# Ledger of designs, part 8: VHH binders against F-box protein At2g26160

Target 1, 331 residues: F-box protein At2g26160, of Arabidopsis thaliana (Mouse-ear cress) (q1pez8)
Amino acid sequence: MEKPEWSELPGDLINLTANRFSSISDVLRVRSICKPWRSAAATPKSFQCNLPSSNKMIETVLSPTTFFRVTGPSSCSYKGWLIRTKQVSESSKINLLSPFFRQLLTPSQQTLDLLKFEVSEIRQSYEIHIFDKYLIQGVIGKEGPSHILSRVVFLDNLIFAVGQDDKIWCCKSGEESSRIWTKIKNQVEDFLDIILHKGQVYALDLTGAIWWISLSPLSLLQFTPSIPMDYDGYDSCNKRLVEYCGDLCIIHQLRLKKAYIRRSQRTVGFKVYKMDEYVAKWVEVRSLGDKALIVARDSCFTVVASEYHGCLNNSIYFVDNVRKSVIRMKL

## First folded at step 20 (VHH)

Design aa2 (from y1 with D30S)
Fold by OpenDDE, look of step 21:
Structure aa2 (fold): chain B 331 residues (1-331), chain A 121 residues (1-121)
Amino acid sequence: as target 1 above (331 residues)
Amino acid sequence: QVQLVESGGGVVQPGRSLRLSCAASGFIFSDYAMGWYRQAPGKQRELVAVINWRGSSTEYADSVKGRFTISRDNSKNTMYLQMNSLKPEDTAVYYCATLESYEGDTEFDYWGQGTQVTVSS
């Protein structure tokens, strides 16, 4: 049977097929086929977005980013590297970035052709670039919002964000000129994080309760109770949502209370909580087993430690004071 | 490796102009807001100017407002500081830096080696 020439596929079918690819890796593969396929499978574009805020002094830009496991073509090892990628052209070439920082892993003028490597997608995300004009005034964050958004969720044609007012906002994705942010009504809680889990959007409030976001009508419903808050002496302001073994979990980052500068706060540990659905109570996850948690700026996710070079099991990787840090969970 | 290299400094008389350049490498330049700092002898480092990732927004310290102009060319991975009407009090080592923001905090992650600007009669 003659190898089907996919380049001869009718344009309508190409468009229909190309639009079904949601992963960046699939898009890159599709774009590598031929010009018609490349045209049909558009890559996500970075765009300027003013996130929900009444503060005109804060500017934001969202750009698509993806976490990958990358293995070398000649690698005899099953282990790969965790990387963040940014597409730089219409080709399959991308920039390799640190998963925790925006530092290039390759020379600035060089790109990596993903077709030459074994690549598996771990997580799609969006980088949020923030320009705070208060910086020049020496009042970083003091007169601005209490929280600068670092996380967003995309669901189909919707964007969800925790606004600078610590409330959940939603807008339709599309042209920037038509984007209207709508705050979900009747929010009484402040929120710290949002996540897409099993096709649904969830939000984490300040108390550690998870809320489910209903799309019709657009509303918030409390999904879980609050986590235990019995951590005297620690700053409990940093909580994140993460998928762990198919379940939605909460990562509570523990920092020492230092008086004046958040920058000087040192992470001393983590508490991880999983909901026991049978008893409807939070249970502390004391061991991650063969897994590791990645707590990046814009995303949290779980990896199998053995699949990555330099990754320890039962560990949490995070950024502390511009440094990548790791904490091993205590058994 | 992230590198920032300043150039264009020198000795000038009051009222004259200088143009500083900052050449960036090792990161995606267009993804970063950038800024200029300066440090005079015996003084603390102070922020002079900042520019967003696209160059569409800028802010200045009051001491240099109307005299200095920050700009960038993302195609060249270069940031500039046009300094006009220089004063003796502008004498300092000038540093370029990258700006990062995380969870409400803003910081400069990377710094150049600095370039000396001396304004004297």
Scores: ipSAE 0.500, ipTM 0.760, lowest interface PAE 1.2, mean pLDDT 82
Fold by OpenDDE, last read:
Structure aa2 (fold): chain B 331 residues (1-331), chain A 121 residues (1-121)
Amino acid sequence: as target 1 above (331 residues)
Amino acid sequence: QVQLVESGGGVVQPGRSLRLSCAASGFIFSDYAMGWYRQAPGKQRELVAVINWRGSSTEYADSVKGRFTISRDNSKNTMYLQMNSLKPEDTAVYYCATLESYEGDTEFDYWGQGTQVTVSS
């Protein structure tokens, strides 16, 4: 079959067009058209950078990752699959990974033809890896909530992160190699999580209050009151930010207090809270309706359950450390 | 499927050397710090050596410091443990594993099946 004439388009034009796309998915679609287009349209370079740390015994690196919905060619099913992608630093190849695990979905030599699928970007995130040299000294872990893995946000030309000191740090995008991180001044609280919401950056502190990050001047302002939630018999060791129906919400993952090591504790439930702006009070979200909540290692987000295989309404999906598998809980 | 496969174990006399290898597959090898564990009969598993993503940083248990060297080749998805001046107390099953866990971390480590090292006169 004679290659279509459009395959002979100048590479410069293809690249210019590809660079104007705002989404990685569009670039991927362009690259899936033909080999010449693939060569001409460069994938964004994957960058890896270190998170700010004052402790030389702990190294932390982050790299971008993206969640996609993939739907098969048969228009008969409106359901798709949730997948995660990651670009290897020195390769133009994008790997397909499990949303919840480190596992590759396909052998490295297999290529997905995106022309056969409908692909939609769901969420951009960042994978965080930790190297703790204290492990060799018999240190099993740190006390406190498990929040290290979701503590990075990109906004325009800025990167925000929760550092090892539990404070918010900022770095200019593109200067990650210089490791010039600036700590936001006058922080009085410690922080657990950070999120981009409606074009603004918000942070969750240890008390459950949400803070807004002002860019000019660079500062933190308390946006919501604290959540005075104490769960009898349970430990809310994992607190996360998530968007739900246009609102910024807080997720509390509840675990039993019986285990001496938190990572071995079984998750027994979740609580979700949203802020009622009229009364300035936290209100419990008792149902997710037609949505499912995905609590992955480095990201939390909601999806329309009916649009995904394996997803049910009013459900939370997460990895349980004891079972080492994805678990479903009904909210 | 994620897989770690150890090799290079065996029976040696005290003072001799062995080199262990760990071949990784099913995940992005270069994205994860790695380590060697060992378990002697009747004893708890202990971390022996650790290495970061690029191999630029390593740390050792005091019992093996100066005798063992951990290294990795990311192009081959393989990690190594050079064991010199072996002693009878080094007798154990040696395991290769990923190192990513913190207390409360939802991520679990991957392990190999282990390789037997026996040091005897």
Scores: ipSAE 0.725, ipTM 0.895, lowest interface PAE 0.6, mean pLDDT 84

## First folded at step 21 (VHH)

Design bb1 (from aa2 with S101T)
Fold by ESMFold2, fold request of step 22:
Formats: sequence, structure tokens, C-alpha cells
Structure bb1 (fold): chain B 331 residues (1-331), chain A 121 residues (1-121)
Amino acid sequence: as target 1 above (331 residues)
Amino acid sequence: QVQLVESGGGVVQPGRSLRLSCAASGFIFSDYAMGWYRQAPGKQRELVAVINWRGSSTEYADSVKGRFTISRDNSKNTMYLQMNSLKPEDTAVYYCATLETYEGDTEFDYWGQGTQVTVSS
């Protein structure tokens, strides 16, 4: 399978080492913006918690990660590269990672002089890492490991997450490692995704309906009807929320349902739905125009394709996690 | 580009010890829970020992509990399996892997290619 050009730095930029946060702030740059790097380093530190899952509590760490656009020295085309960063644990240093995978960008002996590069922040997100010690008791291949499809969302002093039971849970962000998670009331559906949009928290259920999370009282209120389901035989669990042109959209990644003796599922297409406010109906977005959709494990967002090297308009870039490759589909 | 490389396997007599190592590269090792699997000829792969990202929590399959010890050194990006009082039934290919669940399978896990351990008299 073909790797996208813009998901990797060119040969003269392929050996990146994270610079210390303080060293970047102490050096004047003619063509860079120090504030975005300091803002990324000031992102909340990772923290450990225990998320509920059916009959157990699962050790979890939520680790912040930030996506940047990086433009090369004296770029006349203003095109850049998409990178991901993570702060080195208990350090001010920054690791550079692939935007699609949790893979370090350190494949060679070459180094990058960040003093000559311009950096702009795209999105902050969280990696969710779990430790399910109960997995050791299971028979692999029948009832496989539990999964989470969740993003986490911070609003005020609260953390919202989709638990392993597919329900929305919240806790206070300032508590110690023994955080107390509470289940939000009125969860008659299972949930797939959660997002912060225009200062409000929204959740996506299995049927493709969006719910608004009220903070007073803490509850779920249905915000939209379900999306239309025209394609029987597809896995209904492959839906995500994305912000597109200021509106919430639903991305349905079309993967065929597994049969007995499971085989690798392949993505056969995507459907993108947007709520038409004037007729109060879901409509299919048939073109992304000058944009591209990035569907990564830890984040789903849009970019203006012309701002990135090798990025094509009206395209969806997603991952094959088994082969660890990035695939492009035209919408 | 992500690699997990096992080493330390070999042929040993019953009652002896071996120490397996798993060298990791290409990812932030300290962010991952890790596990050791083994697969004997004609049998399904089984998970025998697990360890969280900082090494503070471990668990073992009943068949190896008290004999095997999993550990990790995040500064060296290495996980270990100390195997004491080895028995012929411990004969298998041993694999290290990241231990994460997502989408109902091991789709996101990285796997090593394995190291052979043979225990025979």
C-alpha cells in the first residue's frame, strides 16, 4: 500500500529531534512563531485514571498530543507538512511523531533546525492508553480484547469520556489518580464519539444521532435525529464526529460486517453527513471542495489541502492499522 | 519502522532459567502497556504475562505464576521476562507485543517476530 507524501518529512527533514521547550523560547527566529511551541508545551500533562468497563475498572492514561503545520525555510508556496508532537514525560522536550500513527519521526541520522521553520497549531487531542490486566484470563480469538473508540473532552473542570461500556462518563479534572467517574443520566443509547464544538460538548450515538451534554444538570439531550441507513451489511460502529466548515458532521467509514472466522475488514468507502439547518434533515456531503479529511486514530479533522505538500482536494486520508499505512480515497 | 525484537531464547534443561528481552524502537515505549505471548506447536497463542506502562502493575497466567517475572526498563526501551524453574510445557515461541485494545481486536498492537524456547531433557 502507498504512503501519502505529505505525511512524512522530505529527505532533508527526515531526522527530527525534539528540542527543549526552553531552548526554543530563548532563541530569536526570523520566520517562526514561538508562541505555538510554548502553547503546545503548556498543554495539560498526561494523567492516570481508572475508567469503568462493565464489571471492572481499567487503568488508563490520557496523554495530550498536538498537531502542527510546519513550513520549510523560505517556502514560496506556503505549503507545509503535518506533524504531531508529544511532550517527553517529566521534561520540557518534545517528541515528533507521525500524524497518523503513534510512531516517532526518527528514521535517520539527519537533524532539523527548527529555528528556520514556521509552526502553526492545528489541534490538540489526547491519546488514550489502557492496561487491561484481565485480558490475560481470556481465550484469544473468541471474545477478543475490549476496545475503546473514545476521544476525551475537557470543559471547565470536567473530563468527559466514552467508557468501555459505550457510555458517557465524567469526572473532575483536578482530582488525583483515584478519580471518581460518574455516568451521565439518560443514556438509553450506546455512544461512539465525543467532541468539543463551539464551547459545548456533543456525543455521537450508534444510530448516528448527536446528543448535547448539559452541564446543569449533568445530562444528555438529543440534538439531532439519526442519520439515514441505506447500506445494510456495514458495521454500524465506524462513525465519528468532525467539525467541517463550522458545523458538526458525521463521518461513516464503510466497513463490511465481519463473518465467522474473522478476516481483516477493509474500508470500501465513506459517507459524510451534515445537518441542513433550514430543512432540519441530514444531507450527504458529496464533495469536500478545497479541503481534505484526516482520519487518524487519535483525531479526526479537516485541513485546507492547498496548504500541505502532496495533499489533494476533496480527499479522505485514513489508516490501515494492520499494515500501518495511510490510504487516500476521493470523496 | 516500529520494531519489537525478542532475544534470549534457547534450549535448556528442565528446572533451569532463561531471561528473555524485548528491545523496542520507533515509538514512545513508556506510553505502552506490554505483554508476553507464547505459542506452542499446534496450539493457540496465549498471553502469559502483562505489565503496565510504568511497571507498577503486572499479572500472570496461572500456568507461569510464581515462576515467571515480567519487568521493564523504560530508559532502555526494553521489556524482560525472567523464566525460572522451566518445564517442558513451557516450550514455545515467545512474542512480545504492545498490549492495547481498540475496535474489538489487536489491530493497533505491535508484535515481535518471536524467540524460540525449548525445554527438554
Scores: ipSAE 0.591, ipTM 0.825, lowest interface PAE 1.5, mean pLDDT 72
Fold by OpenDDE, look of step 21:
Structure bb1 (fold): chain B 331 residues (1-331), chain A 121 residues (1-121)
Amino acid sequence: as target 1 above (331 residues)
Amino acid sequence: QVQLVESGGGVVQPGRSLRLSCAASGFIFSDYAMGWYRQAPGKQRELVAVINWRGSSTEYADSVKGRFTISRDNSKNTMYLQMNSLKPEDTAVYYCATLETYEGDTEFDYWGQGTQVTVSS
């Protein structure tokens, strides 16, 4: 049987199939087939979106980004590299970025041809770019600096975000030119993070409680109790959500309280909590085993350490003072 | 490696014009809001002008408003500062910088080495 030439597939069918691919890796594969497939498979577009803010002096842009594991074609090693990408180019060439920073891993004019590499998608995310016009006045914008790392989640045609006011907002994704953000009603708590987990959206409040976002009606329901906050001498404001072994966990970053210069705050450790569903209590995860946690600006996720070059078991990778840092979990 | 390289500085008489350029490499230029800083001798570094990702939005310090124009060409990875009606008080080392940071505690991620602008009669 003559191998069906996929290039001969009717355009309608190509469109139908191409639109079903949601992962960047799938899109890359589809785009590698032929010109009709490339045309049908839309590349994620960077779009300007103002995050929920009443402040006109602050502009934001969301840019799709994806974390990949990349293995070289000649690599005899099972280990790959953790990289970040932004957009899928028509040529299937992408710029390689640091997972933690926005630095190019290759020369600015050079792109990686992903067709030459084994690439697996780890996580899709969105980078948030902020343009604070108050900077020109020497004033740090009240609504910007405190949460420069706003979190966003895309679910179908909806976008959820932690706004600059530390509240959860929602808008429809499809209406680029007139995105109306709606604040979820009756929010009492301030939120630090938001995540998509098992098809549902969850938010983390300042106390370490997880909230579930109901879509109908649009509302927040407390899903878990607060985590233990008995950390005297540490700044407890940095908490993140992460999926670990299929469960939603909380990463609590511990920083020394330095009174005057946030820049000088050094991370001294992490506490990881998992909910025991049977007893409805938070249990500290003291060991990550063969896994490592990646705490990036816009995403937190778990990796198998042995699958990556330079990745240590039982470790948390994060950015501290514009430097990539690693902490090994202490038993 | 991330690089920002300023050029176009020099010595000019008051009332004259200069155009500074900042060539960027090592990062996705269009992803960053950019700005120009200046530091005069014995003074603190000050932000002069800022520009958003596409160049559709700009802001200026009051001291240079109406005289300076910031712009960018993303296709060339280059940012510009057109300086008109220069004054002696504009004398400084001018730096280009990115304005987006990880933690928001810093005003910039990357800086150039600077270019000297001297306005003197």
Scores: ipSAE 0.633, ipTM 0.849, lowest interface PAE 0.7, mean pLDDT 82
Fold by OpenDDE, fold request of step 22:
Formats: structure tokens, sequence, C-alpha cells
Structure bb1 (fold): chain B 331 residues (1-331), chain A 121 residues (1-121)
């Protein structure tokens, strides 16, 4: 029996098959088979997506990105590299990037055959790019809490986002022309972050309370109490949600209180809190144990530190002023 | 490695034109807004022009509005600055940079080495 020439499989079938996969890793595997399959198997591309805002001077682009652990084929070590993938907006090419930076890991003319490596998916995310014409014209920042816009949540055919008004908005996923954003009704609080956790969407408000988003009816319900924590001498406006050991936790990024550009402020520490469900109180996580916390622009997650080159136990990796930084939590 | 390489600078007489180019490599060019800065001798660096990801939106400094045009070709990973009706006041080192708004601030992560533009009689 002549071996079937799989490279000649119709592209529509390849694409149909690829689109049936829930994991980007599977799509990448399909794309790694051969050039024709790579061309046929489409992946989510970057797209212009104006987030909910009354300000037409703000443009946004969402770009799908996935974090991976990659181990070498001849590696005697169980340690791998943390990388992320991103597809070029106008191309079918998927690039490997640093988890923290915009730098490509491979030269433009070189390709990496991922079939030769062990690849494990860590987290899917969407990078958010913002083009604010007012800021460009010399308006530096807004007064008030920092609007991070580090996360957009996709749940099935829905997109959830924190709008410029610090409220939660929802729309159907799809082409921009058909996208209609709807503000969830009866929101009492302002919000800083959103996350997908165990198939549900949660939001973090300014008081440090977590809210659950009900889909039927579309509404917000308070899930946890507030965290009444003020740090003397520090700005904790950068608060994030993260999954840690199966639990939803809150990260407070601490910066020195300064009167100048917020982004240029140096991070001096982090506080991590988890909810004690028995007493319904927030408890500080003083140690990450064997884990490292990755605080990227578009995503926040934990990894087993020993499984990665350059990762330390009980550490938080983040970016300050375009530089990778690390803070070890005190025991 | 991320690289931005400016070219097209030179010495010209007032009223003449120059076209600057910025060749980008080491990152996904089409996913980032870009801009031109310039720094004249003894002056602070100033924004000249910016362009969004697709090239559909542009902004200019008042001093160059109507004379300069910023554009980009994403297929070539190149950004351009067409400078018409050049004036002595336009004399500066011109830099290309990546632009992004993050946490309410505008960030410039990567810069080129710059290209000298001299306008003199």
Amino acid sequence: as target 1 above (331 residues)
Amino acid sequence: QVQLVESGGGVVQPGRSLRLSCAASGFIFSDYAMGWYRQAPGKQRELVAVINWRGSSTEYADSVKGRFTISRDNSKNTMYLQMNSLKPEDTAVYYCATLETYEGDTEFDYWGQGTQVTVSS
C-alpha cells in the first residue's frame, strides 16, 4: 500500500480539524507537520478590538498569546524554558517570544521545529495594545487608580473586559464590525482586573473584593469580602488576580508613592492574599514555596520554579522599566 | 535581538525634502505602534510623529504638521518619515521608537541609534 501523501490533504479539512482543537498546542502540532499544513491551519490572529470606551481617541489591538514550557530534545535536565507564542497579524507565521518582552527568540529567517522538543502549554492569554492619541499629544496619565488593562477574558462566544470607565463589559466574540459591547448592569464598584477561573469569570474591584460574573442573567455577585489593606508609604494600585494552587488569589504590587509617571516607578515588593473559606477572611500568602509567580503584562500565573531555567523558588518575576526583575518573598 | 535602524538622513538646503526610513527587526513589527523623535543640539528630545499598527492613524507635532508624513510598510518591517519643506529648525538627530500605552502611560521600549538631519544654507 502506497503511503498516503498527507501533505496533499485538502487545506479546508486541515483547517477544520485544527479549529476543532481546544488547545493551541494541538493547533501548533498540526502546523508543525509540514508547510502545507502550517499554511492551512489557521490560528487566532491579532485583531483590532476597541474596548468599551466613550473615548474614540483610544485604539486597542488584542493579540492571542500562549505561554509554553519547552525542553530540549537532548536535555538531560528536566528543566525547560518559559516562552510564549504569538502570531503575526498579517501573516500565518507564529513566533516565539520572551514571556516578558517583545523580543523574538529566533531570527526572522529561522524556524523552530517544535516536534523536536517537549512542549507543554501553561496558559493562554491575550496581549492588549493601546494607542491613546491624547497621551501621545502630551497628556501624561489620568488622575486616580491605574487602569492596567492587562487581561481580556474569552469565555466561549463571549468577551469580558474592564472598560475605561472601570466597569465590566461583555460582548460576543467575532469580527469587530459585529461586536456590540454591553455594560453589565447595576455595578456598584470599580474594577481593576478580570480572570477566567474554573470556567467562570471573576473580577477584582478597587476595594480588593472578588466578584463572580453570572451569565444568566448577566450580573455581578460579590464572591469575597474586601481587603482593607493600606500600605503606609506605598502605592498598591496595581492589583491582579492569579490562580495559586487551585485557589483564586490577589496580588498587590507595591511601589513607592511618587508624584511622577506611574509606569516608571520601581516595584519594591508584592503581597499575595488567599481567601480562607472557613472563616471568610483574607490571609497573606507569605511563601510561594517551590513556585515562582510570573507577572507579565498580559497574564499572571505560577510555575514550578525547578522546572525552568532561571527561575528561583519563592520568587516573583516581573518587568520594571523594560527590565526583567525578580523579588524573593520573605519567609 | 530587537533592532531599529534609521537611515536617509543628510545635509540639505532649506525648502528641500528628505525621506527617513526605520528598519525594524527582532519583534513583531505590525503589532506595535511606532513613532519618530528628534533631538536638536542643546534641546530635549521631542516627539515628531506617531503611527498606529495599521497606519490608519497618525499624529504630528505642531511644528511639523503639514510638512512631515509618517507611514509604514508592515510587509517590509519599515517605517518612513517624509520630510518636506525642511527648515533649519528641523536640524536634529532623528530616532525611531516603538510606542505603547501601558497602565495609563506611554512607553517607548526600543529606540534606534538615530540619523542626523542637517538643514543649512
Scores: ipSAE 0.509, ipTM 0.755, lowest interface PAE 1.2, mean pLDDT 84
Fold by ESMFold2, fold request of step 22:
Structure bb1 (fold): chain B 331 residues (1-331), chain A 121 residues (1-121)
Amino acid sequence: as target 1 above (331 residues)
Amino acid sequence: QVQLVESGGGVVQPGRSLRLSCAASGFIFSDYAMGWYRQAPGKQRELVAVINWRGSSTEYADSVKGRFTISRDNSKNTMYLQMNSLKPEDTAVYYCATLETYEGDTEFDYWGQGTQVTVSS
């Protein structure tokens, strides 16, 4: 119920860098010569990417971030910690952040020496940051449900995004200075999420149906039916796409509609759905097995629980807004 | 370990000016849109000024528009509120906060402890 041990880099790892850095000006800069850190920080994608919108009162930017597993200096353990990283704007320096709350792990007067630690990339993702001018008017939630989820995918030389109008837009990645976003034609449905899976781009609509994005020509094709409608009273816009064991899955975070919210806990559970390819029907995933599902504010992915200190299998870790803490639920 | 620390509050006469500062630490300041809230005695907190990540876009409550100016210096991790032509109704505790919308609410925001501004004769 408290913050998981695996999501916080221990203070003694931070202290190790404080007394070992005399010959190197910055530990983060020496790590930049290693492929995992350099590849995660030096992406062709911009540090920030404005999402398309006709609504001038809401600005949305995506900022690249990368999740890593860090294995400590131990000869007897393969367990590690989950960290989030971000490149310092217009610099080769990399900030280390907590994965759920985006808090700096390294005070400005201290650095980390990660040269003796193994660093494994888990996922590149994008933080979503929203500037909503309607907040001045006290009109929260009426003007932009699209600012709830991370909504950009890169494939080849193309960028796909779910815009503030809940529609899918595309542009070429090589045109960063003058991005021209084109809306994909004939979009009847509103979309919640988008993902790259096995070299193809998929989008999730409000009903829980998955759509495939064709590149030749640029179009949307419904790929699956909607998920079952068994959960009345829950908010329809809290679904995400995730890869689990090589399959596309839908994660439905069961939150009560705002009229029925208890202040002590908003999320009451999760449902995970997988498409059974043989019968073409949604099947509920009843167990994550040896995995845990990480539901950060703007990223959703799985990890092998045994690879992290204190991480329990068959578990979902998410942020509880009321307690300002990471909560674990067993699936 | 995230901290927002307001300063610059005080007692001033009507028609005078005051500049508030908000010093930020423990997070990447330039990633966040920011705002100033105020809370007068016996009233609900109200958002009076907001500013985007780069400082290029702002918005104000009608009660302060034309008198208050929000700004930021990302190299100093600091946000400011220049308050001109102060009125007695501007008397409040002023808070700086991040503006993060999650599921249509702001419960993820980081908040300062507040600085008192009193406008009286």
Scores: ipSAE 0.562, ipTM 0.832, lowest interface PAE 1.5, mean pLDDT 73

Design bb1 (from aa2 with S101T)
Fold by ESMFold2, look of step 21:
Structure bb1 (fold): chain B 331 residues (1-331), chain A 121 residues (1-121)
Amino acid sequence: as target 1 above (331 residues)
Amino acid sequence: QVQLVESGGGVVQPGRSLRLSCAASGFIFSDYAMGWYRQAPGKQRELVAVINWRGSSTEYADSVKGRFTISRDNSKNTMYLQMNSLKPEDTAVYYCATLETYEGDTEFDYWGQGTQVTVSS
């Protein structure tokens, strides 16, 4: 397998020290002003929130994280590197992490000097952390009461998330210390993903149908038909939402079930679908063109490949957990 | 680079105590639930104690409940296992590990190299 080298911040940048810890915060505030649909609550900080659960033996926490493009100082090159950041809990300090793994890029005592680099926000996301007390009582990782994706969406004064029961919950964004989560009523399906798209919240169910969320009243309405696919031999829960060229698309990560794994590679391919709105049919996207798809554990998004060192167009970059490495596949 | 380094193992007589430490680096320690595993020669590896991110919730295997205490100090990036009233059956290599999820993502659990604990007369 081909291991991409551009998805990690180079070692030279890792050893640079920041003269000012708060420089990242200043840049984020300026960029938030230039993107008015994002609120200050969407800026990176070490705030964690519990997802609602009907099962008290399993605790789940969302931890905010942000992806950035970083370019070098005094350079004519427009190519950059992909990084991820998290704020340290109660401090204004920012940790630099691998975009694909939950590991630190720098020693804990060093920061990036943003006065020497240009930083562009790509997207905000959340990490999911699970504490499962059943591990003491049973086989690790074989049985789970739910599946959870790491996406959280802000709209107006609300936060939406997929809970541990695979249902969509919401709460008010201004009540960060003591939140009251409300489940949207009459959810007949289980959900895999949620996204903010063109000022509206959309959710992806297990069958590949997209639903949108009405705020008045708070309700869920099916937006697209399902995708009829044969899932024999694959895990059908590996679907994710992404915006591509202004459209909502569904990414199918074709992963073998554990019983079918033969060469220590679980992911064998990807399929990308978009809705043809005029014929109400799902059509396969056979090329990403000049873009690449980043499939991180906690987020799924596209980038323009030419803006990143070593990034190939029409490519999907992801982590194969069996190999514990970043892998590139051409779509 | 993620590292977990166990220490505090040794040879002790039955009824004595040992305290194991697990020093963590390369990741944000306070974001992770953690656990202690042990493996005796010829036996399957077993999970003996777990602790959540803040240290506010713990769980123990029945074989060690009441004798072992798991704890953590997030300011020192360190997890501990206090082992009291040790028995010969506690003889094993002890490993610390991160706990991420209970499904296919368990392969992102990071492991230490282990520390030997031997309880004999």
Scores: ipSAE 0.567, ipTM 0.823, lowest interface PAE 1.3, mean pLDDT 72
Fold by OpenDDE, fold request of step 22:
Structure bb1 (fold): chain B 331 residues (1-331), chain A 121 residues (1-121)
Amino acid sequence: as target 1 above (331 residues)
Amino acid sequence: QVQLVESGGGVVQPGRSLRLSCAASGFIFSDYAMGWYRQAPGKQRELVAVINWRGSSTEYADSVKGRFTISRDNSKNTMYLQMNSLKPEDTAVYYCATLETYEGDTEFDYWGQGTQVTVSS
């Protein structure tokens, strides 16, 4: 039986198939099969969404982004590169960016040949962009509103986000113009982060407790107890959720309280906590083992260190805003 | 490499107009709110105007309100500052910059070398 020349598949079918994929990685895989498939498979349109804000002077936009592992054509290199991709709404091109910075890795005219490289999806995320109009009025920093880092989770046809009011909001996934954000009712706590874990949405409150978001009815239920994460002399406001070895963990970035400007505060360490389900207590994770923790601005995740160039085991990689560089810390 | 290049500056008489341009490269232009700030000799840097990602929202310093207009063309990766009814006090080096707010703080992540605007009789 003559192997069907897959290259002869109708472009419409290829495009239809590609459009059914929810993952950018799947679309990339389709596009990596052959040149005809690449031409036929359209990249999904990137949708920006606005986060809900009660303050008209503050605008927030979310932009989809995806983290990938890229490996070269040579079978000899087990190690890949961590790359972030972003599609501009106005362009059909997927841009390659630094995982930590909003800088293009390649000139706009250069393209990565997906036929020559192996690309694996690591994580889907969203960039958060904030436009603070108070800036023009000279209200900056401590004199202005606090802009807590908002997070967003996509689950099926729903989008969950931590709003500027530190509450969880939900909307239906769709076109930006049709998105109506609704605040989940009866929220008692303020939230710092939100994550998708094992198909469920969880949120982290200011006390270090994790909440589970029920979809039916739409509600928040406390999932874990609070964790005492107050450190004398350190800013306790930077708490994040991360999945580590299949478990949901809390990351506390320790910053010196010396600076009024949070962004300029020096990071001096990290604490990672895991819930022991048997005793219902938080336990400090003292080693990441063979993993590296990537703490990007809008996303936090772990990778196998040995699989990436420049990554070491039991390491945390983050951007020091003071140095404007990626820093490695050992946990 | 991220670059912002200002142009359009010059010497003009009071009451005249200038149009400044800022050409951006090395980043996704539409992902950043942008702004113009200026610095006169011996004076502190002053934020003049800001614009959101799509250009649908703008704000101005009181000193330039009604005279200056900030705009952007994302298809050209260019931001503009239309300066009308120029005054001697508008004399400064004008800089374009990206605006990013993070953890309550807004910073200029990227900025250009500036363009000189001189308003003199």
Scores: ipSAE 0.781, ipTM 0.917, lowest interface PAE 0.6, mean pLDDT 85

